# VHH binders against THO complex subunit 6 (THO6), part 29

Target 1, 367 residues: THO complex subunit 6 (THO6), of Arabidopsis thaliana (Mouse-ear cress) (q8l4m1)
Amino acid sequence: MYGDATNWNEDEYRESILKEREIETRTVFRTAWAPPARISNPDAFVVASSDGTLAFHSLNSLVSQSASFGYSKGQDVMVAEPERVVRAHEGPAYDVKFYGEDEDALLLSCGDDGRVRGWKWREFAESDVSLHLKENHLKPLLELINPQHKGPWGALSPMPEINAMSVDPQSGSVFTAAGDSCAYCWDVESGKIKMTFKGHSDYLHTVVSRSSASQILTGSEDGTARIWDCKTGKCVKVIGSQDKKSRLRVSSMALDGSESWLVCGQGKNLALWNLPASECVQTIPIPAHVQDVMFDEKQILTVGAEPLLRRFDLNGALLSQIHCAPCSVFSISLHPAGVVAVGGYGGIVDVISQFGSHLCTFRSSSL
Short names: E, the ipSAE of ESMFold2; O, the ipSAE of OpenDDE; V2, 0.75 times the mean of E and O plus 0.25 times the DockQ between their complexes.

## First folded at step 9 (VHH; framework vhh_7n9e_1)

Design c04 (from a67 with A33T; at its last look DockQ between E and O 0.01; V2 from the best seeds 0.00; counts 0 for: pae O 4.3 > 2, placed apart)
Fold by OpenDDE, look of step 9:
Structure c04 (fold): chain B 367 residues (1-367), chain A 119 residues (1-119)
Amino acid sequence: as target 1 above (367 residues)
Amino acid sequence: DVQLVESGGGLVQAGGSLRLSCAASGFTFSRYTMYWGRQAPGKGREWVSGISYSGSRTYYASSVKGRFTISRDNAKNTLYLQMNNLKPEDTALYYCARWKSGDYEFDYWGQGTQVTVSS
């Protein structure tokens, strides 16, 4: 039956193609597992994307959908409707963090617009607002705005982007790494800057909080990492090559659970530091540029400009490499249960079990 | 057969302390992330604390953070929950649960031990 070509809605078709292209060109910059609120549903996570959206997904829902539609694990990418989606930023959302440990936590995001926005996680997660309602106008409870600097002639600088965040709920603080080469400590209650960390010569890629020592660590395009005292705002240590010519950007950083070990993604290398000893104990070459790194207890997980999740021991030995669905991976996040979510180019999120099996591979549907 | 047996519950006054134990058997305990949960009267089950398979990572609900400490002895196949500064709102049936990463579920739970905190 030659479908009556006369009923072809060209506009609808065009829109569908545009939507598909938008989804395919999207990049996931960060995923974050939600804090477990209930034992019955511990498998929720948020996806921050290049379109400025935050999408909330339930793994159970995703897996069930995938199974229902017959998607092959690890090969087929399902387009999944998020449980909740919010346009959080103008421009890309670069990072997402939870401030808190349970249902009362804040969901925090930062982005290219130089803003941190925060929502009550419970409200975010429980809102039945059907995606059919295009613009979920969930108003943020927290809004932090980067300072604009006075430039020459009294002109204000552009709003610097926020590339990464770290949280310290014990001190009531959020730390941001900004495009103006500064890190900032924000008071979550007041929304005000408590401390500015100045010293890097180029923009910051990453920041991590070392709460036990009242420190933060920053990684910069200038090829260095810096350790800062949060009380004084002073840099206590510079990590990296002093030779400007040989400096590779510090693109990602992670602390282990003891906060004694630091791993830095630096170009095509991982640098492992013992912080108490202030010593680089291991350099691990990676075939591709590192884009994210984290600890899984005594193991190092890394992703980057290749479709692989690599796992190393602290001696630098490769323990495993797992194929990931994204061709370039920008984010790795670890669930307490050992499940890993990786996100990257194409808006693709790949959820991988502790044993390397693919649980679900999907893209969030567009708003 | 997988078994989880909780113990250490009881009646305690507000501000008091208890230490719960969960004895695990029938599986390689050191390979599993373990959790404590609780169920208060008239409420649903809620997580309280979690600990990774090696014990390197610990997690706490905000309601118990700073008061409770989760630990494990893999050589003894035992999970612990030290509860300090107990409050009446901590009154619940406490149970341990095994997380099965591969199946993405809690596949086993104990019968629980009752904790009652009097005002």
Scores: ipSAE 0.031, ipTM 0.337, lowest interface PAE 4.3, mean pLDDT 88
Fold by ESMFold2, look of step 9:
Structure c04 (fold): chain B 367 residues (1-367), chain A 119 residues (1-119)
Amino acid sequence: as target 1 above (367 residues)
Amino acid sequence: DVQLVESGGGLVQAGGSLRLSCAASGFTFSRYTMYWGRQAPGKGREWVSGISYSGSRTYYASSVKGRFTISRDNAKNTLYLQMNNLKPEDTALYYCARWKSGDYEFDYWGQGTQVTVSS
């Protein structure tokens, strides 16, 4: 550069420092394994982050980057380059789901901007050009936009955020859990709302579809979970109490493969329900607030406001406890081969083998 | 026991600045969209600015856009309004208000803080 002063671009340096801090303060809200389709990079997954990005990673690329990183650099966590990244939302991206199978699958995301956006997974993953170097080139195939509502003082509501999604390809539907205390059923083909599920008195955190019974289940900040008939939109059952002393948010829910067993994360507890019997059969205390749950066949995986992945059987016995790199973990995703991805605070993702060993640990980079 | 306590109002000359604060307690502040509203003498209440619960989206009434900045600090449970280039027309009692997502209303607001702008 010219002159006697330092010959570096101060604006570029400042941007580099700001991006470094952004990466370290970021949160991963959801990971999702890609469908087992014929692509060049099997065993891949998508990371949804608080900066509004979706990042596609493959295990082969992560292993290669880990080898180059050397692992002898001490306390640092590797920043991994994704195969592809897109800015899907203004504000945090809270959830990702795959709608459909194989070549026609859609990658769906939802976020703080009150939108669901969808892309063809094949086009997202196997494009001839990397979007990592060119921000926001891939237009979504689908966009669903939450309704806004008129309020007092001349105010219009903010666009209600979408905290979670559930898909039901058999009915052609996507269900959303919204910040306006409602859940919505969207027809994917038309992009229009088919049904509104109103009855909760506070934000929804989670929604799970129960296709075998044409139902959905919602969990709310109001301390209840609700079961809804998708055909009528009516609430069939309310689980829990709205009494202020026993009111704890329902942060997460999952159904087992038979759709007969429901696990709910509520405060520092897991509640296991048998739905045909309408009975809570087990309560498992957890030392930290529960933030996600999942079934692995008849076993329960859970994460929360601590650096641990716990596994329980249906009787409440602890089967394993694995340390995770994020100090607070928001997401579990399970590959059919038993590989688990967890993500959380610091933008950190841990990939854990079916045998409990850590395959890689990284921070997902962004645009 | 939801409480919203506004502060930072006062008398200021036209063209001046003020920073309002709203201390929130008795609820999970980070889960609620928050608004500032105001009521001028002899007029009804009107909205001024709003901010999503994450802070990622902000909204402004046309009369204040470009002059006022809303922000929040979820770690401190505090909502802010930075008011610059104040005009006599901004004279009002300013309220912070919590948005009630299920009923499309403000379900709580404070006693307000008086802002008086002299010419």
Scores: ipSAE 0.259, ipTM 0.742, lowest interface PAE 2.5, mean pLDDT 84
ESMFold2 (binder alone), look of step 9: mean pLDDT 88; pTM 0.884

Design c05 (from a67 with T28D S54K; at its last look DockQ between E and O 0.74; V2 from the best seeds 0.60)
Fold by OpenDDE, look of step 9:
Structure c05 (fold): chain B 367 residues (1-367), chain A 119 residues (1-119)
Amino acid sequence: as target 1 above (367 residues)
Amino acid sequence: DVQLVESGGGLVQAGGSLRLSCAASGFDFSRYAMYWGRQAPGKGREWVSGISYKGSRTYYASSVKGRFTISRDNAKNTLYLQMNNLKPEDTALYYCARWKSGDYEFDYWGQGTQVTVSS
């Protein structure tokens, strides 16, 4: 049936192509599984992207859609409409975290604009997305803005981007890693900075909270990780090569559940540290640059500039290698049930089961 | 060695335009925020405009806002300042400066290029 080419709307077609290109050039920087809440789907997660959006998805919905449309698992990328989407930042959204463990948790995001924004998760998840409103104007409950400092000649410092966050609900704190080489401790209630951590010589890529010790750890472009006392603001230890020429950026960090083990992504290496002993116990070479790392109990999961999810034991032995849909992967997040979500280039999220099966591969539709 | 070399200055009539360039060398240009400053005769140095390391964010002094545009080409290690609707009060030696993060200072700046706006 030769579709009547006479009613071809060129403008509509052009718009469709532009939208497709936008989606294809998008990068997922972070995924986060939602906390189990009575009101929310326990299998829900949020996607932060390079376009500054946060998209909320339900795994059940995604899987159902995939099945309905006949998408081949692991091969075809589905364009999925999010349950909720908000333009959270001007520029890229780099990180998302949940502050809290119940229905009253806050969804936090940070980005290139030097802001942390927070929404009540319940409201975020339940808000009637008028399908017709292209932009959800859900006002954030929390807004933290990086400080600008006075410089010479009357200039203000650039607004530093926030590259990563860590949360410590026990202390009522959010920690940020910023482009000005500083980490900040924010009081969630007041929205004010409680402590500034100064000492790195280059911008920060990552921050993790060690609540049990009242510490944070930061990773920097300067090739070092630092351990900070949250009470005093002082650096208690510098981790990394003392040779400036050999320093590889610390791009990602993760603590295990006991907060005794630290893994650092440094270029094409993973460095495993025993924090109590203050020793690097293992260095694991990776064929590609590491972009994210995390612990799964006694295993290390890592993703990076390759379409692979790698799993290692604490001795550095490769346990598994799973092909993932993004060609470059920036985020890995673990569901309590053992399901992993990986996100990366092309706006692609790949949800992989504990056994390595692809449950769903998708891109969020554009606003 | 870090070097910043300004060019593009000259004599222009009021209402005219100039484009300044700053060639950077000796460091990874793409990693630093860059600023333009100026010093008029008998006055102290003042900032004019700033741009983030990626070029995604720009800053302007109130005196030049809407008239000047800062940009950068990281591939060419070059900073630019498009100056439109120039005024006699814009007459100054213009400097390119590198912003040092964490210390909140300009750690390097060029020799400057002279801009003279005649009435």
Scores: ipSAE 0.675, ipTM 0.889, lowest interface PAE 0.8, mean pLDDT 90
Fold by ESMFold2, look of step 9:
Structure c05 (fold): chain B 367 residues (1-367), chain A 119 residues (1-119)
Amino acid sequence: as target 1 above (367 residues)
Amino acid sequence: DVQLVESGGGLVQAGGSLRLSCAASGFDFSRYAMYWGRQAPGKGREWVSGISYKGSRTYYASSVKGRFTISRDNAKNTLYLQMNNLKPEDTALYYCARWKSGDYEFDYWGQGTQVTVSS
């Protein structure tokens, strides 16, 4: 029997080992809460992962799966079955946004393949397609494809990845932060580029819409953030230093509801800007590299290369610090009721109540 | 500062194979798309193959598609080109080059490694 393939199916065993490793090595790059008008799953969210999948989960299903999970037996983080999963991208899916706020909203994703893809949220979330599909048959309604550029020796540029999106349904636009050092404004209806924002010297990590001023803000590997006039495409302000030896990427940015306050995550710091005054009014040191930020009213939420969700006031005072299951956290998403989803390394998502208690922790299953 | 050192070239019979390597130093290799180019005798440089910084996307000139395979090992700061079914037309000095985002340009390339395919 030694070495006999008929008594030991090495291919099946090898594939089972590879599958286990893939689940455990996955990274969640973005979580996003679904619009409140979702009829079948009112408290649901989408998980975008390094394997290029988007997975839909409902809190009801997660609680049900968690109840049967053997935490009392000392087991690891449960692997949750999503209600729907699709392969949205070749390579990692980096960001997810909802375009619109009702049942007809589009679920948009972007990723390493240089594409934005979009589906009608209702069709994505209410499909009766099996959770364990081997092929994706839900065709996207929208596909935006980054331009490639001519280079020397007859080459074309690499397909620029899309690291982040911001939506502006009022203008019918999606803004993308791309790996070719440009941001783009896309017309959602036509699928065509309306504006190109060129000026950064390295790829972009983040983009934020400032609709009240007809502006966008971008954050780059070049160590700067920039503010752009959407009407002209011109840069109106540069924030930060491009010194190659000391520059740190601007990894994340957020505006408050008034669009007057900007927080930038850069290295181990949060920089708080008052935009009408064009001043940095506060710098908040963080023990770990910042990976995402957002505003909750006048409070700042942040996550980073550590298993913590931190909350600060505008004066930089730490208001709360909550342990998160992922050892490095890439995404914060806030439900209007105050529930927070965070995601990161290990494919782990942690859902935290408005009071700071953990509602569930899981690894999202995929195709 | 930035250095790219190619190796693995040589004389090979038509139909044979070679594997080129490019050792990178002086920069964070994992942040850059990388290309192989070549220069045949008496001709200008032409691109051969490219690879995204994560290795997730590969690109090939039509003349080498299906015969050449580009790869990278970001932990070892090394770019590779596996060349199979070599033809005399593949005879050239082969360079690895670093793509500069935003400028649509190669900003650094090595001295090259000679590949000679005899018939």
Scores: ipSAE 0.440, ipTM 0.802, lowest interface PAE 1.8, mean pLDDT 85
ESMFold2 (binder alone), look of step 9: mean pLDDT 87; pTM 0.883

Design c06 (from a67 with R98K K100R; at its last look DockQ between E and O 0.74; V2 from the best seeds 0.00; counts 0 for: pae E 2.9 > 2)
Fold by OpenDDE, look of step 9:
Structure c06 (fold): chain B 367 residues (1-367), chain A 119 residues (1-119)
Amino acid sequence: as target 1 above (367 residues)
Amino acid sequence: DVQLVESGGGLVQAGGSLRLSCAASGFTFSRYAMYWGRQAPGKGREWVSGISYSGSRTYYASSVKGRFTISRDNAKNTLYLQMNNLKPEDTALYYCAKWRSGDYEFDYWGQGTQVTVSS
């Protein structure tokens, strides 16, 4: 049956192709599971993407959709409509974190525009914002803007991007890692900078809060990690090679639950540090560049410039290697139930069970 | 070694246009903000325009705003300055400069390209 080609809308087709290309060229930089709330789906997570959007998804919804459309697990990428979407940043959104553990938690995002924006998670999740609305009407409750400084020849310094965040609700603080090689401590209540951490010689990729010690740790393009005292703003320790030529960028960092162990993604290596002993106890070679790392209890999870999720023990032994849908993976996030969400190139998110089974693989639909 | 090489300068009449280029080498160009500055005869150096590492943000001195456009091609390691509606006051040696993170300074700049605007 030669379908009547006469009703082919070229404009519509063109738009559809453009939209598809847009989706395919997106990159997920960060995923974050929502805190358990009475009102919110415990299996909800937020996706931060290169287009500056934050998309909220429900795992249950995704799984249901996948099943209904007959998507084969792990092979087919579903285009999924988010429950909510907000254009959070001009340019890429690089990180997303939740501030708080209850219904009053803030959803925080940072991005290339040098801003941190925060929304009440409840309001975000319950908002009736239609995907068809071009303008995000959901105003942020919190907005933090990186400082600009006067430079040579009267120049205004660039607005430094914020590449990563860490939160410390106990101290009422948000920490940011910025493109100007500085980390900042922000007071959430006042929206003001409480402390600036200066000392790195290149831009920062990552920051993690060590609340138990009133410290933060930063990772930099300069190949070093630094430990900072939050009260004094002083660098307590520099971690890394003394040889500048051999320094590999510290692209990602994570603390274990005890905050005694640090893992650093450094090029094609994972470096495991015992912080109390101030000792690198293990270096784990990785076949590809590391892009994100985290702890799962006493195990290290890592993703990077390969379509793989790797799991290691603290001795550096490979425990598992799981194929993931993104060819390059920028984010790993762990649900309390052991489910892992990985996001990366192509706007693809792959949700993988603790057993290595693919629960859902999807792209968020475009605004 | 870091190198910045400016080109595209010349003599132009008032109201004319020029496009400057700066070829960068010796560093990861796409990771650094870049700036144009200029020095007129008998005057100190002044900044003209800046662009973020990704090109997503641009900055302009008040004197050139609306007339000059800064851009970059990270694939080509090249910085550009499109100068429109040029004025005699724009006559200067124009410099490409690399922004240094953390210290709020330029760590490298080129030899400059001469722009002369005749009345």
Scores: ipSAE 0.577, ipTM 0.878, lowest interface PAE 0.8, mean pLDDT 90
Fold by ESMFold2, look of step 9:
Structure c06 (fold): chain B 367 residues (1-367), chain A 119 residues (1-119)
Amino acid sequence: as target 1 above (367 residues)
Amino acid sequence: DVQLVESGGGLVQAGGSLRLSCAASGFTFSRYAMYWGRQAPGKGREWVSGISYSGSRTYYASSVKGRFTISRDNAKNTLYLQMNNLKPEDTALYYCAKWRSGDYEFDYWGQGTQVTVSS
């Protein structure tokens, strides 16, 4: 017993150190609040990470774990246990979206492996402390696989990664922004490509749907954002410049609720567009590279390569600036009640109340 | 200016191993897929292996699968090819190449490093 205890202690300690290093080297690329239809977990959200995992958390559980958090293990940020975790992708998971709004919604993810995978949210969200279920034994209902392209020297292209998704359940569609410079419209029912949006000259960072006009918008490393007619697949507008001296990659985009206002993260700038007027109304300089943007009503939220969540009005006035726990932040997600989850470097997620106070800060435990 | 500089080639006996390196500069290395290709004497260029920009996915020609391993270090802007169990048929000038988004081509490749496998 004594020899076994000594050996088990050494192996357990070594394993613990390796696990902590793995968690701390992760990046959270996306957080997303789940639809509110599930009564047992009304404030649930999903974390997509660089290790290819999706982790489901509830705010109630996180706040409870945070309140009882002990620092005696030498950790500077709480490691929280998710309700469920699955390995969704080989390589990083870059985006998550919900297709539908109730318990029958699909949880969709995309990543570096060039795939979109989808699960029934209800099946994914059921609490289960079984180690096997937590270790990605739930198989996806949906799998969309990017096309590879013929290249020189007899090569096929690499499998193009999928950097972002947008959903339109009314048309039965999911849109993907891919590393092959194309966006794709997928029919969810059949799993087939309905439309290819080709015209960018470099990989895509982001895609947003403009359902009121049957359009999508794409943002690219080529320095442009493009607006596409979903019916024809034609590009109807190009925003920005491909000129090497003036191009600024479009890393992120968001539409307001009216779908008349567009904000683009372009390098170290926010560009605000009024789409009916086809006019850039405002350019707001940001000290760091912009990595995500969104609208909260008529206010613009932004994060980037710095530990700050900034909020602006449409005139470009800074309304608030809140310190975030990740030193570089890749994702903003906003709950209708005004609670914000941000995620980024170090695998850190920071949950901030509508009043700017930090409700909890954590790293998600992984597989 | 984009530059790709290969190194690590040499003479090796059949069954031996070599590790090739490719130092990249003049572009954001971590945002592009990278490939190794080769050209044997009197033959055209052929692809050998490819790797996604993050390193999470790797691709191999059937003639080298199981023997060669591609990897990258994005912090050092360096691409690698570990070549094990080398055969005389692997004798070639080896190039690293940058994948061009949008055109599905390589837009830059290095001068190459010679690998010679003696029987």
Scores: ipSAE 0.265, ipTM 0.698, lowest interface PAE 2.9, mean pLDDT 84
ESMFold2 (binder alone), look of step 9: mean pLDDT 83; pTM 0.848

Design c07 (from a67 with T28D S56K; at its last look DockQ between E and O 0.61; V2 from the best seeds 0.47)
Fold by OpenDDE, look of step 9:
Structure c07 (fold): chain B 367 residues (1-367), chain A 119 residues (1-119)
Amino acid sequence: as target 1 above (367 residues)
Amino acid sequence: DVQLVESGGGLVQAGGSLRLSCAASGFDFSRYAMYWGRQAPGKGREWVSGISYSGKRTYYASSVKGRFTISRDNAKNTLYLQMNNLKPEDTALYYCARWKSGDYEFDYWGQGTQVTVSS
């Protein structure tokens, strides 16, 4: 159908191209599956992106749309309208976590602006997106702001970015890994810092809570991981090479369900630690830089600077390698049913079944 | 070795403009917040402006806010300070300094460039 070129709205076309480019240059930094709630779809998840937005999606909706529009699974990327979207941060949103396990859970995000923001998940999920309002101005219930300190000459320290979060609802705490090389323990109720963890010599990439031991673990650009006592704030152990020349950044960390095993992404390696023994038991070479890692029971899942999801056993044997839609993958999240969501460059999220089949591949539409 | 070399200072009349540069070497410039400081005759050193590692965030002392603009080119390992509407009170030796995260200190600074504003 030769569309009548006479009614060509150049402005509209230009806007459409700009929007497309924006979407294509977007990066998903983190995905998180929503907790099961009466009010929410158990297959819902949140996407944190480089544009500072949090987008809420329903897997059922996505799959239905994909099927309806005839998208080829794993090949075609669908542009999907989120159920809810909020501009959470100025600059990139780097992490998203749920605080709580029920309908009263908080959705937490952190980002480049040095802030943690939290919303009541129920309100976030149920809020009528007036389709007409480009920006959902849902006010956060929680706002944590990194401290600025006075330095020499009267200078204020930069507002450090928050690169990662971990939650410990049992202690009422949120832990943050910041660009100022410090980790912070926040009291969720008061919104105040309870503890500062100082000792790394470079900015932090990741933090994980070991609740059973009242510890946190941090990973840093300085090539080390540190174990901290949450009660005293003291570093109890340094993990990694002490040789500065050989130090590879610890970009990602994960604990298994027993909290006895730690896996660290270090450059093009995975390091597996037995924490009780305080020993590195396995080093797994990866062909590309590791960007995220997690445990699935006794298996290690990893993604990185390649369009692949890799699965390893604890002996370091490759169990599976699955192609994923993003060419560079920054996030992996596991649904209780065994479904994996991976997000990365291009604003692409790829939802992959336990068996390696692609359920849905999509980009969130732009605000 | 970490090096910071300031340039662009000089004599300027009140109301004039100058652009300072700081060339950085010996470290990954893109990973550090950078600051400008100054020291006037008979006074202590004071901070003037700061910029985050990415350049997205900028900070200014109240005395220079609205007149000075800090920027950086990470590809060129260079820090800039555009100084407009200069005042005699701005006369000082201007320093480029690297911010050390975590310790809240400047661990390196240059030799400085002299800025003199005549009335």
Scores: ipSAE 0.422, ipTM 0.802, lowest interface PAE 1.0, mean pLDDT 89
Fold by ESMFold2, look of step 9:
Structure c07 (fold): chain B 367 residues (1-367), chain A 119 residues (1-119)
Amino acid sequence: as target 1 above (367 residues)
Amino acid sequence: DVQLVESGGGLVQAGGSLRLSCAASGFDFSRYAMYWGRQAPGKGREWVSGISYSGKRTYYASSVKGRFTISRDNAKNTLYLQMNNLKPEDTALYYCARWKSGDYEFDYWGQGTQVTVSS
């Protein structure tokens, strides 16, 4: 489970749980910018939340709602009405990705229920049925279900959650990072597992495709990242230590466009690797636990258990630091135009322009 | 060091009810799926019920489904098994077990608590 509060002290966590029970609070685990669907929704993105929903928002509509936002007693952040919403999972939805071409793309989600579900993006985005009349207007076109494993005494494993997905557009394969310590390669057409990547000793938090080398990279609660050959399913490199007294989870990973640079978020550090040289060239300390990373060309964006979006160059120099509305941030998503969406605790999403200004801040509403 | 301590067993008449508890210590209970298993005299161990780390997903062996209810309280680090409509064949030593996802096995279990159901 990504973002399971391992960076909280026990007393603060206990107090936080009591307060959450008094006030219903959602968490955004992933935002994702969508491909174009139709002229009325040019800058669409999807929000995956702890209540198991996916919510479609339009930036144009959000800016319009923000401009007409009136202060009301007891509110400090606008609650935004989504264009569309679906209940995708029993339990939290952890990740979303788009699979395929713009017109026929699938919106894929994964979550705590051990499933990947997919909808035709065109149907999801172009539906004209009233949102408030139905709980779910669309049935998923696709459902991939994690395997359960035999255990002792005749038991089967619990259904493993799916914490992250990666799509390789060249092969058309979908990769999942699962709570059973395995990653899986799926054939979307048949719904069958093509390859199992077994070797980690604890939950996988993240998976990244490296198409140029026919590889994937996985990051785990066991404190290691692993590089796997997709053709053989074999682990070709282990990064990090599984020593339990010093292990810290690998919470997020990203490759740059060349697929030569890897950044790993581990505890309160970013580790920058040059993959052709097989060496860690830089470690950047972060004041809070890292929860997501990505590359913007040769720059590193990162968020974590604090209300900040940080940007670094490859030498570890801090280029910018922007305050974010969520007090703990789980997701970064970057639009090609340079606009960034971040989401996290409280159901809060911040949309930040390429110049660092806040375009809108809102709580994503759902069913 | 991981410790699991079962309690709540005893003698009960057929058709009766009993509630078992398992106190967990030495690990972060909220991160693990937990199971109840049992062993009747002269038989091997068998699983009874399982529950996900969050408590949202529960699993039951066919022999107990509809009669037994598993639950957990992560704030108290405690696993429960409510057993209703007990039958003599439910007589067994009942164990609380921790699931290890990487190895697909139970890596720890307690000494058990005896449940005896009279005809």
Scores: ipSAE 0.428, ipTM 0.799, lowest interface PAE 1.8, mean pLDDT 84
ESMFold2 (binder alone), look of step 9: mean pLDDT 86; pTM 0.869

